# VHH binders against NADH-ubiquinone oxidoreductase 40 kDa subunit, mitochondrial (nuo40): the designs that were tried, part 36

Target 1, 349 residues: NADH-ubiquinone oxidoreductase 40 kDa subunit, mitochondrial (nuo40), of Neurospora crassa (p25284)
Amino acid sequence: ISDVTITRTGKPIIRNQGGRSSLGGHTATVFGATGQLGRYIVNRLARQGCTVVIPFRDEYNKRHLKVTGDLGKVVMIEFDLRNTQSIEESVRHSDVVYNLIGRDYPTKNFSFEDVHIEGAERIAEAVAKYDVDRFIHVSSYNADPNSECEFFATKARGEQVVRSIFPETTIVRPAPMFGFEDRLLHKLASVKNILTSNGMQEKYNPVHVIDVGQALEQMLWDDNTASETFELYGPKTYTTAEISEMVDREIYKRRRHVNVPKKILKPIAGVLNKALWWPIMSADEIEREFHDQVIDPEAKTFKDLGIEPADIANFTYHYLQSYRSNAYYDLPPATEKERREDREYIHML
Key: E = the ipSAE of ESMFold2; O = the ipSAE of OpenDDE; V2 = 0.75 times the mean of E and O plus 0.25 times the DockQ between their complexes.

## First folded at step 25 (VHH; framework vhh_vobarilizumab_d1)

Design x4 (from w3 with S107T; at its last read DockQ between E and O 0.51; V2 from the best seeds 0.00; counts 0 for: pae E 3.9 > 2)
Fold by OpenDDE, fold request of step 26:
Structure x4 (fold): chain B 349 residues (1-349), chain A 122 residues (1-122)
Amino acid sequence: as target 1 above (349 residues)
Amino acid sequence: EVQLVESGGGLVQPGGSLRLSCAASGFTFSSYDMAWYRQAPGKGRELVAGIYSRGDTSYADSVKGRFTISRDNAKNTLYLQMNSLRPEDTAVYYCARGYEDYETGHTYFDYWGQGTLVTVSS
């Protein structure tokens, strides 16, 4: 027995009654599916019986992204963020689109503007063109068009652009995220030397990628989130220093911290970005160190979604245990607490 | 199927010139970064030159000023103009397809040609 449901835009969705598939019927395009956040939302959507369209540029299979799509279907489509046609092909059959594409630093190939503004614009245009029912755009904490940090400025401008094209866009502003392949815990843990300019004094509320993924999933099923802006942040404020200390403790290593004044390091980083094939650091990342997270009290949060965000402190073992094994063969076995935390993590997946 | 086929290799005297070509098929050539690699006998594969989809180029220090990488998107062809060749340039040269991850900014190479041999000898 198939039930027909009408979307917000009046499009019929056929839902087949039977098990978890009864909740399915959506076709979701996830731009940025291969990124740190994308893997979680893709898995969640697939598990809910959705068809998930994954735009990609690389061989998805090589990144060991296990899509546990037991109930859903995953469709991979080659695309280019600069190619309108490829973007349109990616969204043509979708009733929901996620844009998770973001960049932490510019390259010769892609500027912040290219990704956060122009890319987002093209996606939004495609969404509008094909009357996609829902568009969820992932921005960033501290999004501000007037920010001295180009990352924050371009993210904000991207928000403005997509809202201008598709007013019903849900904007999501996550805090710095932690999880697998994050740029927080793993960035710290993977290096022997940490180079900073602000002495790791920047403050923010790190958020678990899984929680963000859950929020994004929930937004699909909640039409009241249309046109809303969410700030998704963790329950506790940390400095990078505090997090770094947690990392050191967890991996049983003490990393060397080198702090270089902004006036010196930022220009150097600027030159490196232009000169090197492989990015090492960016001037903007240095600038970003001097921006604490600003919470907008008017923005919606996890609370509005009924989600309790997890504390990063509870996940350090799970995400960093691999760094122990590579460095020390004679480590003590995991504590009961660590094992419990690991089990809880598995349950959340 | 993605295919990269190199051509233009051969024997050349020191100080000579060669132009390598790489014919690409099976993908949207203009959307990808491309690169030339080389592998000399007993040595590892090394990047010689790269060209972004936007046209920006990068060179190894050892070939800078002597080699020029270029692309013709209309012909789906990558080129390597090699001037002032030296014996140390002797290697099998490979064409590679690259892409930049939108989030990480890292450029990866996922497809390679079979290579073309360049021998520089008197």
Scores: ipSAE 0.333, ipTM 0.672, lowest interface PAE 1.6, mean pLDDT 87
Fold by ESMFold2, look of step 25:
Parts: sequence; structure tokens; C-alpha cells
Structure x4 (fold): chain B 349 residues (1-349), chain A 122 residues (1-122)
Amino acid sequence: as target 1 above (349 residues)
Amino acid sequence: EVQLVESGGGLVQPGGSLRLSCAASGFTFSSYDMAWYRQAPGKGRELVAGIYSRGDTSYADSVKGRFTISRDNAKNTLYLQMNSLRPEDTAVYYCARGYEDYETGHTYFDYWGQGTLVTVSS
């Protein structure tokens, strides 16, 4: 028999029989659905019977999502972060909204503030306007409005703006995530030269993207997560150097490490970012190398969700075995080549 | 359903002017970046000018000061005003729709028009 539950706004929702992990009757909007984390949460929600609304920018990302997921219950809507009506259309029938949108690089078109603050604000305003039951906003570890890193500062200011508009928001601050096609293990494995400014000394607790996806799914139905801040991190602290050594050992290759002082590399990256049209590196990315993860003791964690987070050390073979040999044509290097061949880059003089 | 239709090409003498238009339909025009590309015979395509959804513009060095890109969001139309035309400007000119991926910051062009021929000859 179906369970009936009453949302914060008094709306009855019928969940599929079999318990709280059945999400039939829910409608979820996932901003950032085609990104690394978004694919996992969309897949989890769809498997549980949830209708998933996917605001999208371009046909390329839409095609990739269809290929990799069970999309039998998905609705795709064109949107633009600067178009309030498109955002409102994306959320107006949803019980829960996830905002996963963020960026590592500022561009001439979209700054950190444009995405992390103003974009988040518009989404939160739409959520409030349509009285959506749950809003889950993904921020970042080290979110701090006083940070000298613009990324961390704008993420923190985004949290403040979102909470001022929708106080019931669940804030999620993931540590650096590892998984398929990540920006951690695969980034280290895919280069011949590792270019850094802090000797890979920065410390953090890498988190499995699948565990973060599980947490985000739980936040849809777990009423105790409303209004809370969660910091989601793995069980052990590593330096980037330690992770790099694990990667080298796993792939049977030694990559060259080139360390350039911040005083030299940061200004060069800033000039290159402003002079070049495409993002190749940013001054902020280099500054972030000098900031260890700082855990907020007031924040809730995986423990409060009953989730046991995985250790990155146990996944190096799983995610990196393809870098040992060219064993399968679907492997990340071939996948990256296929993506590049299917896309056209803007070329500026 | 996305359509981009260029017009305004033709034959013109060096030093002359042309105004290209690109009529857009099937998408929310104001939400996308737009660009003009050109392809001379036997050469690859090159970016001529781009205009962001927010209105900022960018130009290839070879056309700066001579070409002006603009957009009319009410009419869903992209324009390229080409002044002081030179024989090396001879090419097929293409209208392109661009999108910036929010996570990566890369701008990519996913839809193209049929092209309009511009010939500059004395």
C-alpha cells in the first residue's frame, strides 16, 4: 500500500510502497543535472520513481544525459541563469529543488558572483515564489565570506543570500569529490606534468561522489535536514601529494611535478585568464591550493544521515585501471577525445 | 527546431560596406551568445566577431575597427556591419549560436546558419 505524507506546505504526496526510499509522486528540479554530481542525483531520483525536471542550456549536455541515465521520468526545460521566467518555469511544479550549479573559473560572461550569488538568488526567489517544499543548495567546503579565494567567498555569500530568501534551505558543503571523470584522480592521472604552487601540501578529506548523491537523495525525504548545514567529507585526511603517490602507484607511471611559486604563477594565470577567451587556469584556483579544508564543527555530517563515507584509497584501482593500458574503447581518454571531436570551441585572437 | 538564416551578402568593391543579418528562431534568443564566422575558399572557418548574451562584444584582430556586431533581442536578429571591406574579407559568412557551460566556462557553438557569400573584388 502507498504511504501518504504531508509536505511542509500541506501537500499530500503518495510514495511508492516499500518505504521511504520510494519517491513516486515527488517532482524534483535539478539545476546542474549534467555535471559530475548531477548525473548521480538524477539517476538515484529516477530509480526511486521521482519525476525529474532538468533545466538545460544546450543540446550537447542533454544528449549525454539521455545516453547515461534512465530518463523515463525526466522533463527537460531550456533555461538561463539570467532569465527569471525560465527559472520559474523550471521549479513551479516541483516539491524539491536542487541547486548544484557552480564553477571553478570566472569568465568574461559569467563571474563567480554571477553564478554563485546572483544565480543562486534567482533560483531561491523562484523556489520561494512557488512555495516549493524543499530547497537543497550545494555550496563548497571552506565557504567563508572573508576568504581571499573568490570561489569560497562567493559560495559563502550565496549561502547567506539563499538563506535570507528561503530559511528552510538545506546547505551542503562537499569536500573535493572523486569518482568517474572527476577533477581529482583523473586530473592527476591524465597529465604528464603536475603544475602546482603549494607543492601539493594542501590537506582535505576527499569524498566519494556516490556518497554525496546518496546524501542529496535522503535530504528530499528526511525532514530533519531542513534548515541544516551539512559538510560532507570522506573518512581520512590526505594531501594532494599523498593522492598523487597513490595514482602513480596504481597506473605504473611517474609524473613530473613542477612547482612554481605563487608570486610568479598567480599573476601569470590572472593575465592569461583575462587575455585568453577560454579558461585554462585562474588566479583563484592557484590561491585555493594554499587553503586546507577547515571543518565547521557546528555542521552536520554523513554520520547524521547514517551514511558511511568511502575512503578514496580503496577506489584507486576502480577509477584508474584504464590509465594502465588502452583496454576498452569507452575509457575516459577516448571519451574525452569523442567529446572534443563532437564540440566546436570558440577561437579568439 | 533551432533555425539561423543569414542574409545581406553580395558583391562589393574594396572600401565598400555591407550589413549582414541573421534571423533566429526556435530558441530564447536573448539567453545565448551569438557569433559570426567566415570561411574563405580553401581555408578553415575563423571567428569574425562575437556578442555575449549580456551585450559585450569581441572581434578578430583582422576586423577590429571595421566591423561591428550587434543584436536586436526584440527581433531575434543578429547583425554584422562590415565597413572598409578588403579583398581578404571575401568568404562565406556564418551565423552561429553559442552557449557557455556554467561549470566549465567554455563557450561552444552548437547551431549554424547556411551561410551568405560576401565577395570583395575590384
Scores: ipSAE 0.302, ipTM 0.658, lowest interface PAE 3.8, mean pLDDT 82
ESMFold2 (binder alone), look of step 25: mean pLDDT 85; pTM 0.843
OpenDDE, look of step 25: ipSAE 0.198; ipTM 0.580
ESMFold2, fold request of step 26: ipSAE 0.125, 0.091, 0.225; ipTM 0.599, 0.567, 0.635
ESMFold2 (binder alone), fold request of step 26: mean pLDDT 85, 85, 85; pTM 0.847, 0.845, 0.844
OpenDDE, fold request of step 26: ipSAE 0.302, 0.297; ipTM 0.667, 0.664
ESMFold2, last read: ipSAE 0.283, 0.287, 0.096; ipTM 0.659, 0.659, 0.585
ESMFold2 (binder alone), last read: mean pLDDT 85, 85, 85; pTM 0.848, 0.847, 0.848
OpenDDE, last read: ipSAE 0.286, 0.298, 0.302; ipTM 0.657, 0.648, 0.666

Design x5 (from w1 with H106E; at its last look DockQ between E and O 0.57; V2 from the best seeds 0.00; counts 0 for: pae E 5.8 > 2)
Fold by OpenDDE, look of step 25:
Structure x5 (fold): chain B 349 residues (1-349), chain A 122 residues (1-122)
Amino acid sequence: as target 1 above (349 residues)
Amino acid sequence: EVQLVESGGGLVQPGGSLRLSCAASGFTFSDYSMAWYRQAPGKGRELVAGIYSRGDTSYADSVKGRFTISRDNAKNTLYLQMNSLRPEDTAVYYCARGYEEYETGESYFDYWGQGTLVTVSS
């Protein structure tokens, strides 16, 4: 028993009648599948019975892909973001493409421009070339081509480029994300000393990576999201200080906070990036501390997708328990709300 | 198939110089970071020097000012010029290809050569 569904562009998709795994029918390429967000979208798509094409650069990335449940077909293809042919091979059989590739700091190998603009451009070109039905491009909160932060500027430029190539592109701007492998909670929890320039006063609406993943999945099934821009943010505004306090409370440790003026720390960070093999801090990261999240009021949100985003406060135990000492490891969640909802969360995973 | 083949190792007196080479094949050499590692007897493998695809370099503190990593992309070859060698530099030196994650910028080394022995002794 099969049904034929016609995509927005008129391509037929065969859907089998039956269980969850038979309902997908789509072939989805997920660039950045090995990243934080990619893991969740891959899992969701696979569970829906989709064929998921996972471009990967190296064999070592495969170890991070843990897909559970009733899975569709997963296809792994070697690729390089600088190699157009490899990108094309990754998308040529797909009717939906996700670009989740992005980074928070430049490296000596890849600039923001390389990844956010040029890489995105190549992907978009491939999408257009092979007439892929849907293209979902993940950008960032505060994307602004005129931003003083190179991260935000290049993300915005990437948006412009992909839209110019493929006008039906869905742009997704997530707030800072939290989850098991985030650079928010874990960045704070993993260090004894927190070095900042803005006194952790920057404000944003942290968003749960799982919610973002759900949104991305839903976009596949909703053609009305084509050509739309989404701002995906959590339900509550926090300062980094507030989040840091939550972290301290949850892990039963007090981290030392050192604040160094921007005019001093930013140059130092710049030098460190040049001097060290492994990046520790970037000048752009320091600059970003001075930018509160600005939400585009014209953008669509979780509400438009019927999703209620979760509050980070309800997930601190879940994501930070491992940072507790042995003496406190088995203690209950720091917040009563999380204690109450703990059972519910387990069922959502 | 990715291949890395080291050469140039040997016996040298303290204060002497040696130049190691690593011939790379099976990939676009110019697109990858490369590095030299070394492993002394009874010790773990340690990073000696790295060179990024764009040409930026990094060195371990122990070899700064003495060692120079370079690359010739036209020849698909990585070099390590070792000057003012010391007995503590005695080790098997390995060439490695660098991997960088697009999403996080985290770097790893995914391919290694067989190594070349450098012995510094009087």
Scores: ipSAE 0.358, ipTM 0.717, lowest interface PAE 1.6, mean pLDDT 88
Fold by ESMFold2, look of step 25:
Structure x5 (fold): chain B 349 residues (1-349), chain A 122 residues (1-122)
Amino acid sequence: as target 1 above (349 residues)
Amino acid sequence: EVQLVESGGGLVQPGGSLRLSCAASGFTFSDYSMAWYRQAPGKGRELVAGIYSRGDTSYADSVKGRFTISRDNAKNTLYLQMNSLRPEDTAVYYCARGYEEYETGESYFDYWGQGTLVTVSS
């Protein structure tokens, strides 16, 4: 028979008896499920027996997620960030909503404001309208409404808007994430020439995407996370240069580094953005190279969740082996620690 | 099922005008960027004009000032008004739907019509 629990807002949840489930009977909506982080949280929730609602826009990504979500029930709903009805239909029956939507550069269809502020606002309004029990909003490190980087400024303004609408929102600010098909390790490994404006001097604490996914899953059931702000970052500070050196060592190649002054590269990025039908970069991305991660000492961290975050240095072999030439493909990982952690972590995908 | 059906092609004299239409069905038309491409015999497809979901437009240099792209979201129809036509405008014109991934910004044209022939000759 079933097990019945009552949420903090009085909503009954029926947990089915049928096996390896601690979240059976919960319904979660994950906006941004097709992205890097979304894959991990959807998989974790589905494995625990949760019904997962996935608002989607691309049939290809839907098929990809279907393969990864074998346990529990995955429900796909077509949506558009500008369509209030589609957002409301996505959340109306859910106990928890995750908003992972964001992007690294603006397009003609969607500015940073459209995505990070107005989109988040519409999601929060739907969450509040249907009195959803938990709302978890993923922002970014360096979120600051006064930032000269539009990305960081709009992420911060989005935080303010969602909290004004749903005060119990959990805010999550991940550091730059590494993992499968990331925009960090793979970005460095996949190019013949590394093009930068700040000599790869920027500093941050890279975080394993799997650890962030674990934190997000915990926030579903951990009552103490409501209304809190979490900064989720890895244990060590690195420059991009240090990470690039790790990449070079792991793939047995030296990549050429081309540093172009900001005064030259930003205008070029702006012109290319205007000239191309589909933008591939923005001036804001170049400006972000000049901003170190600033850690808020008042924010909650992985420690407050009982999670020990992984060090990127121990995962370079796991994520980068495929970039080795044939001559070097079979050489062992850089450390014995990485070999053991590879076995431990790969089963969480 | 996404369907794009072009119409309005034909034979026209140099300096003449044509208006192409693309009837769209099977999706929320107003949410997507749309474009016209053309392909002359023995050539690759080339972008003629595009219109973003927000209404901004873009034109190939060769058609600026002569062609006007527009959309009627209530009728799910994309238009291309072609004025001052030249023999080099002779091609099969295709309607295309633009897709944009929210999280990455990755964009491409995922559905195409069957095309409508425009011939500009004397």
Scores: ipSAE 0.091, ipTM 0.592, lowest interface PAE 5.8, mean pLDDT 82
ESMFold2 (binder alone), look of step 25: mean pLDDT 83; pTM 0.823

Design x6 (from w2 with D101E S107T; at its last look DockQ between E and O 0.67; V2 from the best seeds 0.00; counts 0 for: pae E 4.8 > 2)
Fold by ESMFold2, look of step 25:
Structure x6 (fold): chain B 349 residues (1-349), chain A 122 residues (1-122)
Amino acid sequence: as target 1 above (349 residues)
Amino acid sequence: EVQLVESGGGLVQPGGSLRLSCAASGFTFSRYSMAWYRQAPGKGRELVAGIYSRGDTSYADSVKGRFTISRDNAKNTLYLQMNSLRPEDTAVYYCARGYEEYETGHTYFDYWGQGTLVTVSS
């Protein structure tokens, strides 16, 4: 109980019983599927009946990638970002490819350039070689080839390379993402001492990882997204300090903030990145603290997809309750506590 | 099936040398970081030396200048040359394969050999 449809490039696809809304009949390759964002998009696509090809680097991470039962299937293929043949095998039968691979820290195995430029180039070349219908490449906010930050510069150069090879690419630039296993709320909640260089004054619009996943799923079937650049960010601008205050209030702990001048901390972070076996920081991360999010007014956004992005302030209880000590675990959300106090005071009047 | 098989352990006098080998199979050896860990009786496992997939090395402070890690990608073999051995180097030495996350650079060691015993005593 299926029918045949024709893609925008003329490729026939057999749809499942659910029709267009079920995404049945599509085969999607997701590079970076085990990462923060990848788990959400893989689960969304599989639940909608899509066949999902997962290029994986490591058997350990394959065991942690869970897919809820539905009409779709998950196909695992071993790959290496430096091995062109493995990348080609990952995409050759797919009608859409997502590249979510990125890196927060350089290592001796993989620099920013190795991942964001050369890796992206190889993926785009494979996409073009096999005439894949859609390519969705996840970049970053502040992507700028002239940026002082290697991360932002290499992300931007990756965009340029990918578009030169496959002009129909959809570019996605997410703001700093929050959710389970994030590098924002949980980074702040998991430490007793917060070490920074910019007094936590950098500004950005945090975005819910689930909303980004929803946008990526829509880009599979929404042909109007081809060749477009999307900046996906939340509804409200925050400083890291404001987010840290929300975290402290939600977990009922105050953490020590240690602010070290950039001229001191950045060189130290650079040396430690190269000297330590498992780096926890890099010089580039320190530099990124000094760059507010810059929004491109010409880029498309969640509004163009009909998605209402969530505010991080409404999710602190949901994501952070587990960081509370036993004495505070059962207290209501901090916001609700404040609301109840207000109502009780009014009743007394 | 991923396999790591250590060899080359034994009894040696203080100041002596040993060369450990780890034969790897069941995966593309050149793609992975590799490491040597050791475990003294009653203690946890301790990183001794690591080698990145591109060849760069790292060492615990206690072995710097005395131990040399190397790899032969053509033979799928990891080595640890141990010189100037001391009694505190006595341990079971394990070969481990490293997985590196693309997003962070953090390395997890997911496969381990059976270990080879190194005893340094007179």
Scores: ipSAE 0.095, ipTM 0.587, lowest interface PAE 4.8, mean pLDDT 82
Fold by OpenDDE, look of step 25:
Structure x6 (fold): chain B 349 residues (1-349), chain A 122 residues (1-122)
Amino acid sequence: as target 1 above (349 residues)
Amino acid sequence: EVQLVESGGGLVQPGGSLRLSCAASGFTFSRYSMAWYRQAPGKGRELVAGIYSRGDTSYADSVKGRFTISRDNAKNTLYLQMNSLRPEDTAVYYCARGYEEYETGHTYFDYWGQGTLVTVSS
């Protein structure tokens, strides 16, 4: 039994009712599919029987994309964020586009502006040009065009630009995300020495990458999310210090914390960012340490999607076990709550 | 098809100089970072120098002050000027195309030349 659903823009989508793969029918382009969040949304979409178009820059990126489960069709297209034609080719046949492209530090190749504003603009233009039904743009917590942090400022400007081009754009502002490839838990766990300027006192509501992925998926199926802005944050506010402590406890190691004044560390970070091929720290990252998460009260949240976000405290074992020494590797989760959940999780696997 | 062709390798005495070239084709050269790698006998391949699309450069500590990486976008050519060469610089030198992930900012290398041999010996 095939159900024909008409998209907001009037395009017919044929949904075949039958099995897990039959609920799809959408063709989704996922910019940033190779990133942390992208992997999850791609997997979800594919499992739903969607055709997923994955723009990629190089063959190497293909290796990082592991899609598991009952997969729909995956199409990989080479693209360049600076190449309008390649972007258009990526979205030409899609009825939904996700822009997950974003970075938390500038490089010598790409500034924040290049990626968050100009890149986003080109994607939005393509979306508009080909009359894509849904455009979901992932921004950031604390997006503010007047922010002292270039990251937050450019993310906000990107929001403005894409909305100006495609007013129906769904904007998603996730809190700092945690998961297998995050820059939160793993950043802390992977180092012996933690260098900070704000004494790890910044506050935020870490959000599980899986929950964000679920939200993104749900947005596809809910047309009411068009033109809406979502703040996706976890259930509890933490300081970096509190999270760091959880990390220490979970990995059975005590990391050395060195706090260096902003006036000193920021310039050093600036130099390092320019000198290295890989990210260690950036001046903007140091600046961001001095900004607590501010949630827009007018924005929609996980509640509006019927999603209950998970607490980071319940996932420290799951994501950090690999950092344990051999002597502690097989020990149970550090928290009682996670121990309970782990038992449930093992049953689901 | 992406092609990288190295040239300029040869035998040179310690303290001598050599200039390597890499001719690139099959892609928009100016949009990519490029790098020189080298592999000495019995050793792994190591990064020698890199140059970003905007022209900024990075060097291994072992070659800082002696080697200079540059590019001519009009000619689609990458260069490595090697001065004050040492026997330990003896290796096959490879040109590589780099790409940067938009999400992470990590730079990876996806295409390599066949290499050119540089031998520094008295």
Scores: ipSAE 0.398, ipTM 0.739, lowest interface PAE 1.3, mean pLDDT 88
ESMFold2 (binder alone), look of step 25: mean pLDDT 84; pTM 0.844

